VHH binders against Iron-regulated protein A (irpA). Designs and how they scored, part 33

Target 1, 312 residues: Iron-regulated protein A (irpA), of Synechococcus elongatus (p12608)
Amino acid sequence: LITNQTIQGFVDQVVVPSYVSVAAGATQLEQALQTYQQAPTAANLEAARQAWRVARDRWEQTECFAFGPADSEGFDGAMDTWPIDRQGLKTAAAQPVEQREDSRKGFHAIEELLFAATEPTLSDRQHLVILATDLTKQAQGLVTRWQQASDQPAYRSVLLSAGSTDSAYPTLNAAGTEIVQGLVDSLSEVASEKIGGPLETQEPDRFESFVSRNTLSDLRNNWTGAWNVYRGQRSDGVAAGSLQQRLQQQHPVIAQQLDQQFATARQALWAIPEPIETNLASPRGKVAVLTAQTAIAAVSDTLERQVLPLVQ
Key: E = the ipSAE of ESMFold2; O = the ipSAE of ESMFold2 at other seeds; V2 = 0.75 times the mean of E and O plus 0.25 times the DockQ between their complexes.

## First folded at step 20 (VHH; framework vhh_ozoralizumab_d1)

Design f4 (from e3 with K59R; at its last look DockQ between E and O 0.91; V2 from the best seeds 0.74)
Fold by ESMFold2, look of step 20:
Structure f4 (fold): chain B 312 residues (1-312), chain A 119 residues (1-119)
Amino acid sequence: as target 1 above (312 residues)
Amino acid sequence: EVQLVESGGGLVQPGGSLRLSCAASGFTFTAYAMYWVRQAPGKGLEWVSEISGSGTSTRYPDSVKGRFTISRDNAKNTLYLQMNSLRPEDTAVYYCAKYRRYPSHFDVRGQGTLVTVSS
């Protein structure tokens, strides 16, 4: 099922452009926070909050390929650890960010200082710039690790050499397993933990981006990232050699089922009223959230039960 | 399917040494950082070591730093923990783990391996 074209499209049309987009968003957030620190107006605060949402949206589209450097070199932990240590964060401003535990930096640390109070304090504004500079460094480092060789090969090269003795992926199917497992893990986590956890506990502050009311956007971007991986490109259409196209050619019943399940999941996710965090109190909102949970789980179940065996 | 199989535990005297192993399968081992965590009787899970995918970066909490050494053999898909100068408080079931993103926590899959440090 998996060809060289499949892997190259995944890396060059989805993964690398997505991480470049994240780094650009992190840079824009850093610049907005520097401007806010220099001139702490309401307009500059709103611009910084919007920049955080843009960077967050881009990051959340990368969830289903958080293997390799994102995991193996700790970029994901440094950028996206949740929950954070709120008390340690407030007192950590003098601690060098490179030496901090992951629970005191990254997207959710910035979210806390930027959104939790009506207006960040002077100390918070200084701290936000430090955190955003580190986020930018991590996001740029992740791009570099995929694109550039150093003491380790560029991860692009690791995946593109699948099937050779020098690759961590000694067969094309090993790379295919990584790609499909990433989809399964991301979508199952969305259904069972990101939606299911708060719904089961009936505690809206268990939604990952509760502080900024950004959780529904996170979930929609998780879907978008998975959809982009499945069809092999970030634009509309189906890329040649993509997982979707290969399934259409070799297992058309599975492909038709997955295409329909992705579409149903999208419809359900986009039907949830903003913010998702308030939907626990409303019967109609709970039905919308449960419908989305079920639809996302169906995509993950089909990938795990029917597609994974084809690449193992 | 991700499988993590721990071994090498046993009964040792204080001051003794053990070497734990973790056989990994079902995923591309080098694509992931790996961890040792432990659970003492009646206690929660405590991380005791972390190693990057390449094996070039390691971290330890103060409670074990200088006594424990994590390593990995990527050709054999195997993670190791060398434990020296063992103390009674190191008594625990030891697990190898991957890190899960949401919520951020350790993904324990195996049955673990019991280390008992007692005179």
Scores: ipSAE 0.697, ipTM 0.877, lowest interface PAE 1.4, mean pLDDT 92
Fold by ESMFold2 at other seeds, look of step 20:
Structure f4 (fold): chain B 312 residues (1-312), chain A 119 residues (1-119)
Amino acid sequence: as target 1 above (312 residues)
Amino acid sequence: EVQLVESGGGLVQPGGSLRLSCAASGFTFTAYAMYWVRQAPGKGLEWVSEISGSGTSTRYPDSVKGRFTISRDNAKNTLYLQMNSLRPEDTAVYYCAKYRRYPSHFDVRGQGTLVTVSS
């Protein structure tokens, strides 16, 4: 099922462009926070908050391929650890960010300082720029690790060498397993933990981006990232050699089911009233959230039970 | 699917040494950072060490820094913890783990290996 074209498309049409987009978003967030620090107006605060949401959107589309450097070299931890250490974050302002534990930096550390109060303090504004500069460095570093060789090969090259006996992916199916497992893990986590945890406990602050009221956007972007991987590109259409196209050719019943399940999950996610954090307990909101949870789980279940065996 | 099997624990006197092993299978080992964590009786999990996928970067909390050394053999899909200058407070069940994204935490899969430090 998995070909060299499948892997190349995944890397060159989805993964690398997504990480480049994240780095651009992080840079724009850093610039907006610098502007806000220099001129702390309500307009500049709103621009900084919006820049955070844009960067967050882009990052959340990378959830299903957080293997390799994102995991093995700690970029995901540095950028996206949740929950944060709120007390340690307040006292860490004098600590160089490069030496901090992951729970005191990244997207959610920035979220706390930028959104938790009506207006960040002067010290918060200084701290935000430090955090955003580090976020930008991490995002750029992740792009570099995928695109450029150094002490280690570019991760692009690691995946494109799949099928060589010396590769971390000694068969094409080993690379395919990593790709499909990433989809399964991301979508099952959305259904069971990101939605299921807060829903079961009835604790809205268990939603990942509760502080900014951004959790529904996170979930919609997790779906979008998975959809992009499945169809092999970030724009509309189906990429040649993509997982979707290969399934349509070789297992059309599974492909039809999966295509429909992705569509149903999208419709359910976009039907949830914003923000998810305030709609958790209302009868209409709870039904919408449960419907989305079930629909997302169905995508993950089909990928795990029907597609994953085809690449193992 | 993903399996992590710890071994090498035992009873040792204070000041002694032990080497723990963790056999990993069911995933591409080098694509992931690996961790040792421990749990003393009645306590929560305590992070003990971290090693990058390539093995080139390691981290330790102050409680074990200088006494414990994490390493990995990527050809054998095996993680190690060399523990020297053992103290009674090191008594715990030791687990190897992967990192899990949501919520951020250590993904413990094995039964662990008991280390008892007493005289």
Scores: ipSAE 0.669, ipTM 0.867, lowest interface PAE 1.5, mean pLDDT 92
ESMFold2 (binder alone), look of step 20: mean pLDDT 88; pTM 0.888

Design f5 (from e3 with V108I; at its last fold request DockQ between E and O 0.95; V2 from the best seeds 0.74)
Fold by ESMFold2, look of step 20:
Structure f5 (fold): chain B 312 residues (1-312), chain A 119 residues (1-119)
Amino acid sequence: as target 1 above (312 residues)
Amino acid sequence: EVQLVESGGGLVQPGGSLRLSCAASGFTFTAYAMYWVRQAPGKGLEWVSEISGSGTSTKYPDSVKGRFTISRDNAKNTLYLQMNSLRPEDTAVYYCAKYRRYPSHFDIRGQGTLVTVSS
């Protein structure tokens, strides 16, 4: 099922452009926080908050391919650890960011300082710039690790050499397994943990981006990232050699089921009233959230039970 | 199906050494950072060590720094923990783990290996 074209499209049309987009968003967030720190107006606060949401949107579309450098070199941990250590974050401002635990930096540390109070303090504004500078460094580092060789090969090259004994992926199916497993894990996590946890416990602060009320956007971007991987590109349409196209050609019943399940999941996610954090307990909100949970789980289940065996 | 199988635990006197192993299968080992964590009975998990996918970067908490060494053999899909100068407070079940993204925590798949430091 998996070809060289499948892997190349995944890397060059989805993964690398997504990480470049994240780095651009992180840079814009850093600039907005620098501006806010120097001129702490209400307009600049709102611009910084919006820049965080944009960078967060871009990051959340990468969740289903958080293997390789994102995991193996700690970029995901440094950027997206949740929950944060709120107590330690307050005292961490004097600690060099590169020496901090992951629970005291990244998107959610920035979220806490930027959104939790009506106005960040002077100390918070200074701390936010430090955190955003580190986030930008991590996001740019992740792009570099995918695109440029150094003491280690560019991860693009690792995947594109699949089928060689020199690669971490000695067969095309090994690379295919990584791609499909990433989809399964991301969507299963959305259904069982990101939605399922708060539903089961009825604890709204169990939602990942509760502080900013951004969790529904996170979930929609998780879906979008998975959809882009499945289609093999970030723009409309279906890429040649993509997982979707290969399934349409070789396993059309599975492909039709997946296409329908992705569409149903999208419809359900976009039907949830914003913000999810305050609408969970109402009967209407709970039904909408449960419907989305079920629809996303169905996509993950089909990928795991019917697609994953085809690449193993 | 991710599998992580720990071994090498045992009974050792204070000041002694042990080397733990973790056999990994069902995933591309080098694509992931790996961790050792431990749990004394009735206590929570304590992070013990981290190693990057390539093996070029390692991290330790102060409680074990200088005494423990994490390593990996990517050709054999095996993770190691060399434990020297063992103390009674190192007594625990030791697990190897991957990192799980949400909520951020250690993904433990094995039964662990018991290390008992007693005199």
Scores: ipSAE 0.679, ipTM 0.870, lowest interface PAE 1.5, mean pLDDT 92
Fold by ESMFold2 at other seeds, look of step 20:
Structure f5 (fold): chain B 312 residues (1-312), chain A 119 residues (1-119)
Amino acid sequence: as target 1 above (312 residues)
Amino acid sequence: EVQLVESGGGLVQPGGSLRLSCAASGFTFTAYAMYWVRQAPGKGLEWVSEISGSGTSTKYPDSVKGRFTISRDNAKNTLYLQMNSLRPEDTAVYYCAKYRRYPSHFDIRGQGTLVTVSS
């Protein structure tokens, strides 16, 4: 099922462009926070908040391929640890960011200082720039680790060498397993933990981006990222050699089922009234959230039960 | 199927040493950072060490720094923890783990290996 074209498309059309987009978003967030620090107007606060949402959107589309450097070199932890240590974040203002635990930096640390109060204090504004500079460094580092060799090969090269005896992916199926498992893990986590956890506990502040009310956007971007991987590109259409196209050719019943399940999950996710955090208070909102949860779980289940065996 | 199998625990006197192993399978080992965590009787899970996928970066809490050394052999898909100068408070079941993304916590798949430090 998995070919060299499948892997190259995944890396060159989805993964690398996604991480480049994240780094650009992080840079724009850093610049907006620098402007806000120097001129703390309501307009500059709103621009910084919007820049955070844009950077967050781009980051959340990368969730289903958070293996390799994102995991192995700690970029995901540095950028996206949740929950944060809210008390430790307050006392960490004097601590060099390089020495901090992951729970005191990254997207959710910035979220706390930028959104939790009506407006950040002077010390918060100074702290926000430090956090955003680190976020930009991490996002750029992740791009570098995928594109450039150093003491370790570029991760692009690691995946494109799949099938070589010297590769971390000694067969094409090993790379295919990583790609499909990433889809399964991301979508099952959305259904069971990101949605399911708050629903089971009935605690809306257990939604990941409760502080900014950005959780529904996060979930929609998780779906979009998975959809892009499945189709092998970030634009409309289906890439030649993509997982979707290969399944259409070799296992058309599975492909038809997956295409329908992705579409049903999208419709359900986009039908949830914003913000998802208040939908626990409304019977109609709860039905919308449960419908989306079930639809996303169905995609993950088909990938795990019917597609993973084809690459293992 | 992802599997993590711990071994090497046992009874040791204070001041002694043990080396734990964790055999990993079912995933591309080098693509992931690895962790040792422990659980003392009646207590919660405590982080003990972290190692990057390449093995070039390690981290430890103050409680074990200088006494414990994490390492990995990527050719053998094996994680290790060398424990020196053991103390009674190191008594615990030790687990190797991967990172779980949401919420951020350790993904434990094995039964662990018991380390008992007793005079």
Scores: ipSAE 0.708, ipTM 0.882, lowest interface PAE 1.3, mean pLDDT 92
ESMFold2 (binder alone), look of step 20: mean pLDDT 88; pTM 0.896
ESMFold2, look of step 21: ipSAE 0.673; ipTM 0.866
ESMFold2 (binder alone), look of step 21: mean pLDDT 88; pTM 0.895
ESMFold2 at other seeds, look of step 21: ipSAE 0.659; ipTM 0.864
ESMFold2, look of step 23: ipSAE 0.675; ipTM 0.867
ESMFold2 (binder alone), look of step 23: mean pLDDT 88; pTM 0.892
ESMFold2 at other seeds, look of step 23: ipSAE 0.665; ipTM 0.865
ESMFold2, fold request of step 24: ipSAE 0.598, 0.650, 0.648; ipTM 0.837, 0.863, 0.862
ESMFold2 (binder alone), fold request of step 24: mean pLDDT 88, 88, 88; pTM 0.884, 0.884, 0.886
ESMFold2 at other seeds, fold request of step 24: ipSAE 0.669, 0.636, 0.682; ipTM 0.871, 0.853, 0.874

Design f6 (from e3 with H105Y; at its last look DockQ between E and O 0.93; V2 from the best seeds 0.70)
Fold by ESMFold2, look of step 20:
Parts: C-alpha cells; sequence; structure tokens
Structure f6 (fold): chain B 312 residues (1-312), chain A 119 residues (1-119)
C-alpha cells in the first residue's frame, strides 16, 4: 500500500510545511508579546492573544506526526506539556528557560500568563517574552531537524530512505506503520482523553485549553491535521500517492468508509457550539460533544482495525 | 502492537547492583525517547530516568543521579537501566515507558520487574 511517493508526499506536502507554519506562528507570537511588553495597551493584549491562537492552531495540526524529533528529542514536551505546574511557573520567572521542566514552559505556560487574568502583570509580560522566545527556538529547531543534516541526518532523509537496510524504517511498510499509527493515536486521544476525560469528570477545566477557551479550535485542528495526512496534502483534493488515493485504488470499500467517517466527524466537530467548555452544562451541547466523540472514535477504529494491518 | 517487556529484577542487599532490561517491539524504537519509572508499594509512579531516541542525552532525578545509568541498544530494540549502590528506598516495581502527550504522562505497557533491596 505504501510507496516512495506516499512517503515523500507525506513529508514534503504535509509535515515540513506544517512545521514551517508553526515556526512562523511562534515568531509572530513572540513579536506580538514583545510589542505588548513595550506598550501594554488593550489592543496589544488582544493582538498577542490572537497571535497565540494562530500559533496554537498551526501546532495542533501536527499532532498526528509527533514522532521522530518531536518525541525523540523532546520538542513536543518542551512546547506542549499539559497540565502545567502553575505554582512552579510562578516561581520560575528567574529560572533560565533551558533549565526548566517541561511543565513550566511552552504553549500552556504562555496560555496561563496571557489569558488567566484580565490583564497580565508587568512581571507576567516580561516572563511571556522569555517563554515565547523559547517556543520560537523550539519550533525552528523542529524545522531544522526535519530539513537539515548535522550530527544526525535530516528526518526527511530518514523517512525517504525507507526500504534501505540503513534506515530506521527498513521497509516501506515500517514507514507506513508510523504514519498510520500517528493517525490512530492522535484521533483516539481526541475521542478518549481530550473529549472523554472532561465528559467523564464533568469538570470543564479538564479541557486542555480551558484557560483561553480554545479547546474546540484545538480539536478541529487535530481533525484537520489527520485529514491532511490521510489525503497527502494541506489543500483541497487528494494527493497522488497519498494514503487516501492508495486505499481508493486497492481497498475501495475501506476507503469509502473512511472518507465518510472523516466527513461525519468534521460535521460533528463543527456543529459543537462555542465554547465547548460550557457545553458540559447544556443538554443540547452535551449531545453535540458526545456525537463528535463517537464520530472521531469511529475514524480511529477503522484506521486501527482495517488500515494498520495493511501496512504491517 | 506496542510491547514493552521488563526483566532483570530480583532481591539484592543494600549497596548491591542490578541491571534491568526492556525489550521493545511493535514500533520504530529510535523514533522515541524512552523512560524508566518505578512504583513503590502503595505509591504512585516516580520518574527514574530518560534517554533520547539516539541515546546521546540522558536525564535523572536527584534521588538516583550518580547511581543509575540508562542506556539503549537501538540495533536490538532494548532499553537498559544499570542500578548501582542500591538502597532500601529503591525497592519498587520498575517499568519502561514511552511518553504520552495528553495528558502528559508515562505510557506503561508491561508487567514491570520487581526490585527488592533488603537484608
Amino acid sequence: as target 1 above (312 residues)
Amino acid sequence: EVQLVESGGGLVQPGGSLRLSCAASGFTFTAYAMYWVRQAPGKGLEWVSEISGSGTSTKYPDSVKGRFTISRDNAKNTLYLQMNSLRPEDTAVYYCAKYRRYPSYFDVRGQGTLVTVSS
């Protein structure tokens, strides 16, 4: 099922452009926070909050390919650890960022300082710039690790060498397993943990981005990232050689089912009224959230039970 | 199917040494950082060590630093923990784990291997 074209498209049309987009978003957030620190107006605060949402949107589209450097070199942990250590974050303002535990930096540390109070303090504004500078460095580091060789090969090269004895992916199917497993893990996590956890506890602050009220956007971007990987590109259509196209050619019944399940999940996710955090108090909102949970789980289940065996 | 199988535990006197192993399968081992965690009787999981995918970066909490050494053999898909100068406080079931992103926690899959440090 998996070809060299499949792997190249995944890397060059989805993964690398997504990480480049994240790095650009992180840079824009850093600039907005620098401006806010220098001129702490209400307009600059709102601009910084919007820059965080944009960078967060872009990052959340990368969750289904958080293997390789994102995991093995700790970039995901540095950028996206949740929950954070709120007390330790408060104490850590003077601690060098590179010496901090992951629970005291990254997107959610920035979220806490930027959104939790009506207005960040002077100390918070200084701390926010430090955190955003580190986020930018991490995001740029991820791009570098995928695109450029150093003491280790570019991860693009690692994946494109799939099928060679020297590769971490000694067969094309080993690379295919990594790609499909990433989809399964991301979507299963959305259904069982990101949605399921707060529903089970009935505690809205268990939603990942409760502080900023950004959780629904996170979930929609997780779906978008998975959809982009499946179709092999970030724009409309189906990329040549993509997982979707290969399934349409070789296993059309599975492909038809999966295409429909993705569409149903999208419809359910976009039908949830904002903010998702208040839907735990509303019967109609709760039904919308449960419908989305079920639809996302169905996509993950089909990928795991019917597609994974085809690449193993 | 991700599988992590721990071995090498046993009964050891204080000051002794043990070497734990973790056999990994069902995933591309080098694409992931690996961890040792432990659980003393009646307690929660405690992080013990971390190693990067390439094996070039390691981290330890103060409680074990200088006594424990994590390593990996990527050709054999095997993770190791060398434990020296063992203390009664090190008595626990030891697990190898992958990191999970949400909520951030350790993904324990095996039955673990019991280390008992006593006279």
Scores: ipSAE 0.633, ipTM 0.849, lowest interface PAE 1.7, mean pLDDT 92
Fold by ESMFold2 at other seeds, look of step 20:
Structure f6 (fold): chain B 312 residues (1-312), chain A 119 residues (1-119)
Amino acid sequence: as target 1 above (312 residues)
Amino acid sequence: EVQLVESGGGLVQPGGSLRLSCAASGFTFTAYAMYWVRQAPGKGLEWVSEISGSGTSTKYPDSVKGRFTISRDNAKNTLYLQMNSLRPEDTAVYYCAKYRRYPSYFDVRGQGTLVTVSS
């Protein structure tokens, strides 16, 4: 099922452009926070908050391929640890950001200082710039690790060499397994934990981006990232050699089922009223959230039970 | 399926040494950072060590720094923890783990290996 074209498209049309997009978003967030620190107007605060949402959107589309450097070199932890240590974050830190635990930096640390109060304090504004500078460094580092060789090969090269005895992926199917497992893990996490946790406990602050009321956007971007990987590109259409195209050619019943399940999950997820954090309070909102949970779980289940065996 | 199987624990005297092993399967080992964590009786998990996927970067908390050494053999999909100068306070069940991304926590899969340090 998995070909060289499948892997190249995944890397060159989805993964690398996504990480480049994240780094650009992090840079724009850093600049907006520098401007806000210099001139703390309401307009600059809203621009900084919007820049955070844009960077967050781009990052959340990468969840289903957070293997390799994102994990092995700690970029995901540094950028996206949740929950954060609110006590340690809100007080003056004696430790440089490079020495901090992951729970005191990254997207959610920035979210806390930027959104929790009506207006960040002077100290918060200074701290936000430090945090955003580190986020930008991490996002740029992740791009570098995928695109440039150093004491380790560029991760693009690791995946594109699948089938070589010197690759971490000794067969095309080993690379395919990583790709499909990433889809399964991301979507099952959305259904079981990102939605399921708050729904089970009826606690709105169990939603990941509760502080900014951005959780529904996160979930929609998780779906979009998975959809992009499945289709092999970030634009409309179906990429040649993509997982979707290969399934359409070789296993058309599975492909039809997956296409339908992705569409149903999208419709259910986009039907949830904003913000998702208030939907737990009403039967109508709870039904909308349950419907989305079930639809997303169905995509993950089909990928795990029907597709994953085809690449193992 | 992801499997992590710890071994090498036992009873040792204070000042002694042990080497723990963790056999990993079901995932591309080198694509992931690995961790040792421990759980003393009646207590929560404590982070003990971290190693990058390539093995070139390691981290330790102050409680074990200088006494414990994490390493990995990526050709054998095996993680190690060399523990020297053991103290009674090191008594715990030791687990190897992957990073869990949401909520952020250690993904412990095995039964662990018991290390008992006593006279």
Scores: ipSAE 0.622, ipTM 0.849, lowest interface PAE 1.8, mean pLDDT 91
ESMFold2 (binder alone), look of step 20: mean pLDDT 86; pTM 0.870

## First folded at step 21 (VHH; framework vhh_ozoralizumab_d1)

Design h1 (from e3 with A97V; at its last look DockQ between E and O 0.95; V2 from the best seeds 0.00; counts 0 for: pae O 2.4 > 2)
Fold by ESMFold2, look of step 21:
Structure h1 (fold): chain B 312 residues (1-312), chain A 119 residues (1-119)
Amino acid sequence: as target 1 above (312 residues)
Amino acid sequence: EVQLVESGGGLVQPGGSLRLSCAASGFTFTAYAMYWVRQAPGKGLEWVSEISGSGTSTKYPDSVKGRFTISRDNAKNTLYLQMNSLRPEDTAVYYCVKYRRYPSHFDVRGQGTLVTVSS
């Protein structure tokens, strides 16, 4: 099922462009926070908050390929650890940011300082720039690790050499397993943890981006990221050699089921009214959230039970 | 089919040494950072070491720094913990884990290996 074209498309049309997009968003967030620090107007605060949402959107589309450098070299932990240590964040000024525990930096540390109060304090504004500079450094570092060799090969090269006997992916199926498992893990976490946790406990502050009211956007971007990987590209259409195309050719019943399940999950996610964090207060809101949870779980279940065996 | 199998625990005297091993399978080992965590009697999980996918970067809490050394053999898909100068407070079940992104926590999958430091 998995070909060299499948892997090359995944890397060159989805993964690398996504990480480049994240780094650009992090850079814009850093610049917006620098401007806000220098001129703390309401307009500049709103611009910084929007820049955070844009960078967050781009990052959340990368969740289903958080293997390799993102995990093995700690970029995901440094950028996206949640929950954060709220008390430790307040005392963190004594620690250089690159030496901090992951719970005191990254997207959610920035979210806390930028959104929790109506207006950040002077100290918060100074701290925000420090955090955003580190986020930019991490995002750029992740791009570098995929695109450029150093004391380790570029991760693009690691995946494109799949099938070589001395590769980290000694068969095409090993690379295919990584790709499909990433989809399964991301979508199952959305259904079981990101939606399931708050829904089961009825605690809105267990939604990941409760502080900024950005959780529904996060979930929609998780779906979009998975959809892009499945189709092998970020634009409309279906990429040649993509997982979707290969399944359509070789296992059309599975492909039809999966295509429909992705569409049903999208409809359910986009039908949830904003903000998701307040929808738990009404029976109609709870039904919308439960419907989305069920639809997303169905995608993950089909991938795990029917697609994953085809790449093993 | 992620499998992590810990071994090498046992009874050791204070000041002694012990080497733990963890056999990993079902995933591309080098694509992930690996961790040792422990659970002392009546306590929660405590992180005790971290190693990057390449093995070139390691981290330790102050409680074990200088006494414990994490390493990995990527050719054998095996993680190690060398424990020296052992103390009674090091008594715990030790687990090797692969980090789970959401929620950010350690996904304990193995049965662990018991280390008892006692006179």
Scores: ipSAE 0.612, ipTM 0.833, lowest interface PAE 1.7, mean pLDDT 91
Fold by ESMFold2 at other seeds, look of step 21:
Structure h1 (fold): chain B 312 residues (1-312), chain A 119 residues (1-119)
Amino acid sequence: as target 1 above (312 residues)
Amino acid sequence: EVQLVESGGGLVQPGGSLRLSCAASGFTFTAYAMYWVRQAPGKGLEWVSEISGSGTSTKYPDSVKGRFTISRDNAKNTLYLQMNSLRPEDTAVYYCVKYRRYPSHFDVRGQGTLVTVSS
């Protein structure tokens, strides 16, 4: 099922452009926070908050390919650890950020200082710039690790060499397994943990982006990222050699089921009223959340039970 | 399926040494950072060491720094922890783990290997 074209499209049309987009968003957030720190107006605060949401949207579309450098070199931990250490964060300004535990930096550390109070204090504004500079460094580092060789090969090259005896992916199916497993893990995590955790505990603050009320956007972007991987591109349509196209050609019943399940999950996610964090309180809101949970789990289950065996 | 099998634990005197091993399968080992964590009786999980996918970057908490050395052999899909100058406080079940993204935590998959440090 998996060809060289499949892998090349995944890397060059989805993964690398997504990480470049994240780095651009992190840079824009850093610049907005620098501006806010120098001129702390209500307009500049709102611009910084919007820049955080944009960078977060882009990051959340990368959830299903958080293997390789994102994991192996700690970028995901540095950028996206949750829960954070809220008490330690408030007193941590003196700690060099490069030596901090992951629970005191990254998107959610920035979220806490930027959104939790009506407005950040002077100390918080200075701290936010430090955190955003580190976030930008991590996001740019992740792009570099995918695109540029150094003492380690560019990860693009690692995946494009799949099938070589010296590759981390000694067969095309090893790379295919990584791609499909990433989809399964991301969507399963959305259903069972990101939605299921708060629903089981009945605690809205267990939603990941509760502080900014951004969790529903996170979930929608997780879906979008998975959809982009499945289609092999970030634009409309179906990329040549993509997982979707290969399934349509070789396993059309599975492809039709999966296309329908993706569409049903999208409809359910976009039907949830904003913010998801308040919808646990009513039977109608709970039903909308449960419907989305079930629909996303169905996508993951089909990928795991019917697609994953095809890339063994 | 991800499988992580720990071994090498045992009973050792204070000041002694042990080498733990972890055999990994079911995933592309080099694509992931690896960790050792431990759980002392009646306590929660404690992070003990971290190693990057390439093996070139390692991290330790102050409690074990200088005494413990994490390493990996990517050709054999094996993770190691060399533990020297062992103390009674190091008594725990040791697990090798991968990082789980949400919520951020160490996903314990193996049975662990018991290290007991006592006179």
Scores: ipSAE 0.520, ipTM 0.799, lowest interface PAE 2.4, mean pLDDT 91
ESMFold2 (binder alone), look of step 21: mean pLDDT 82; pTM 0.829

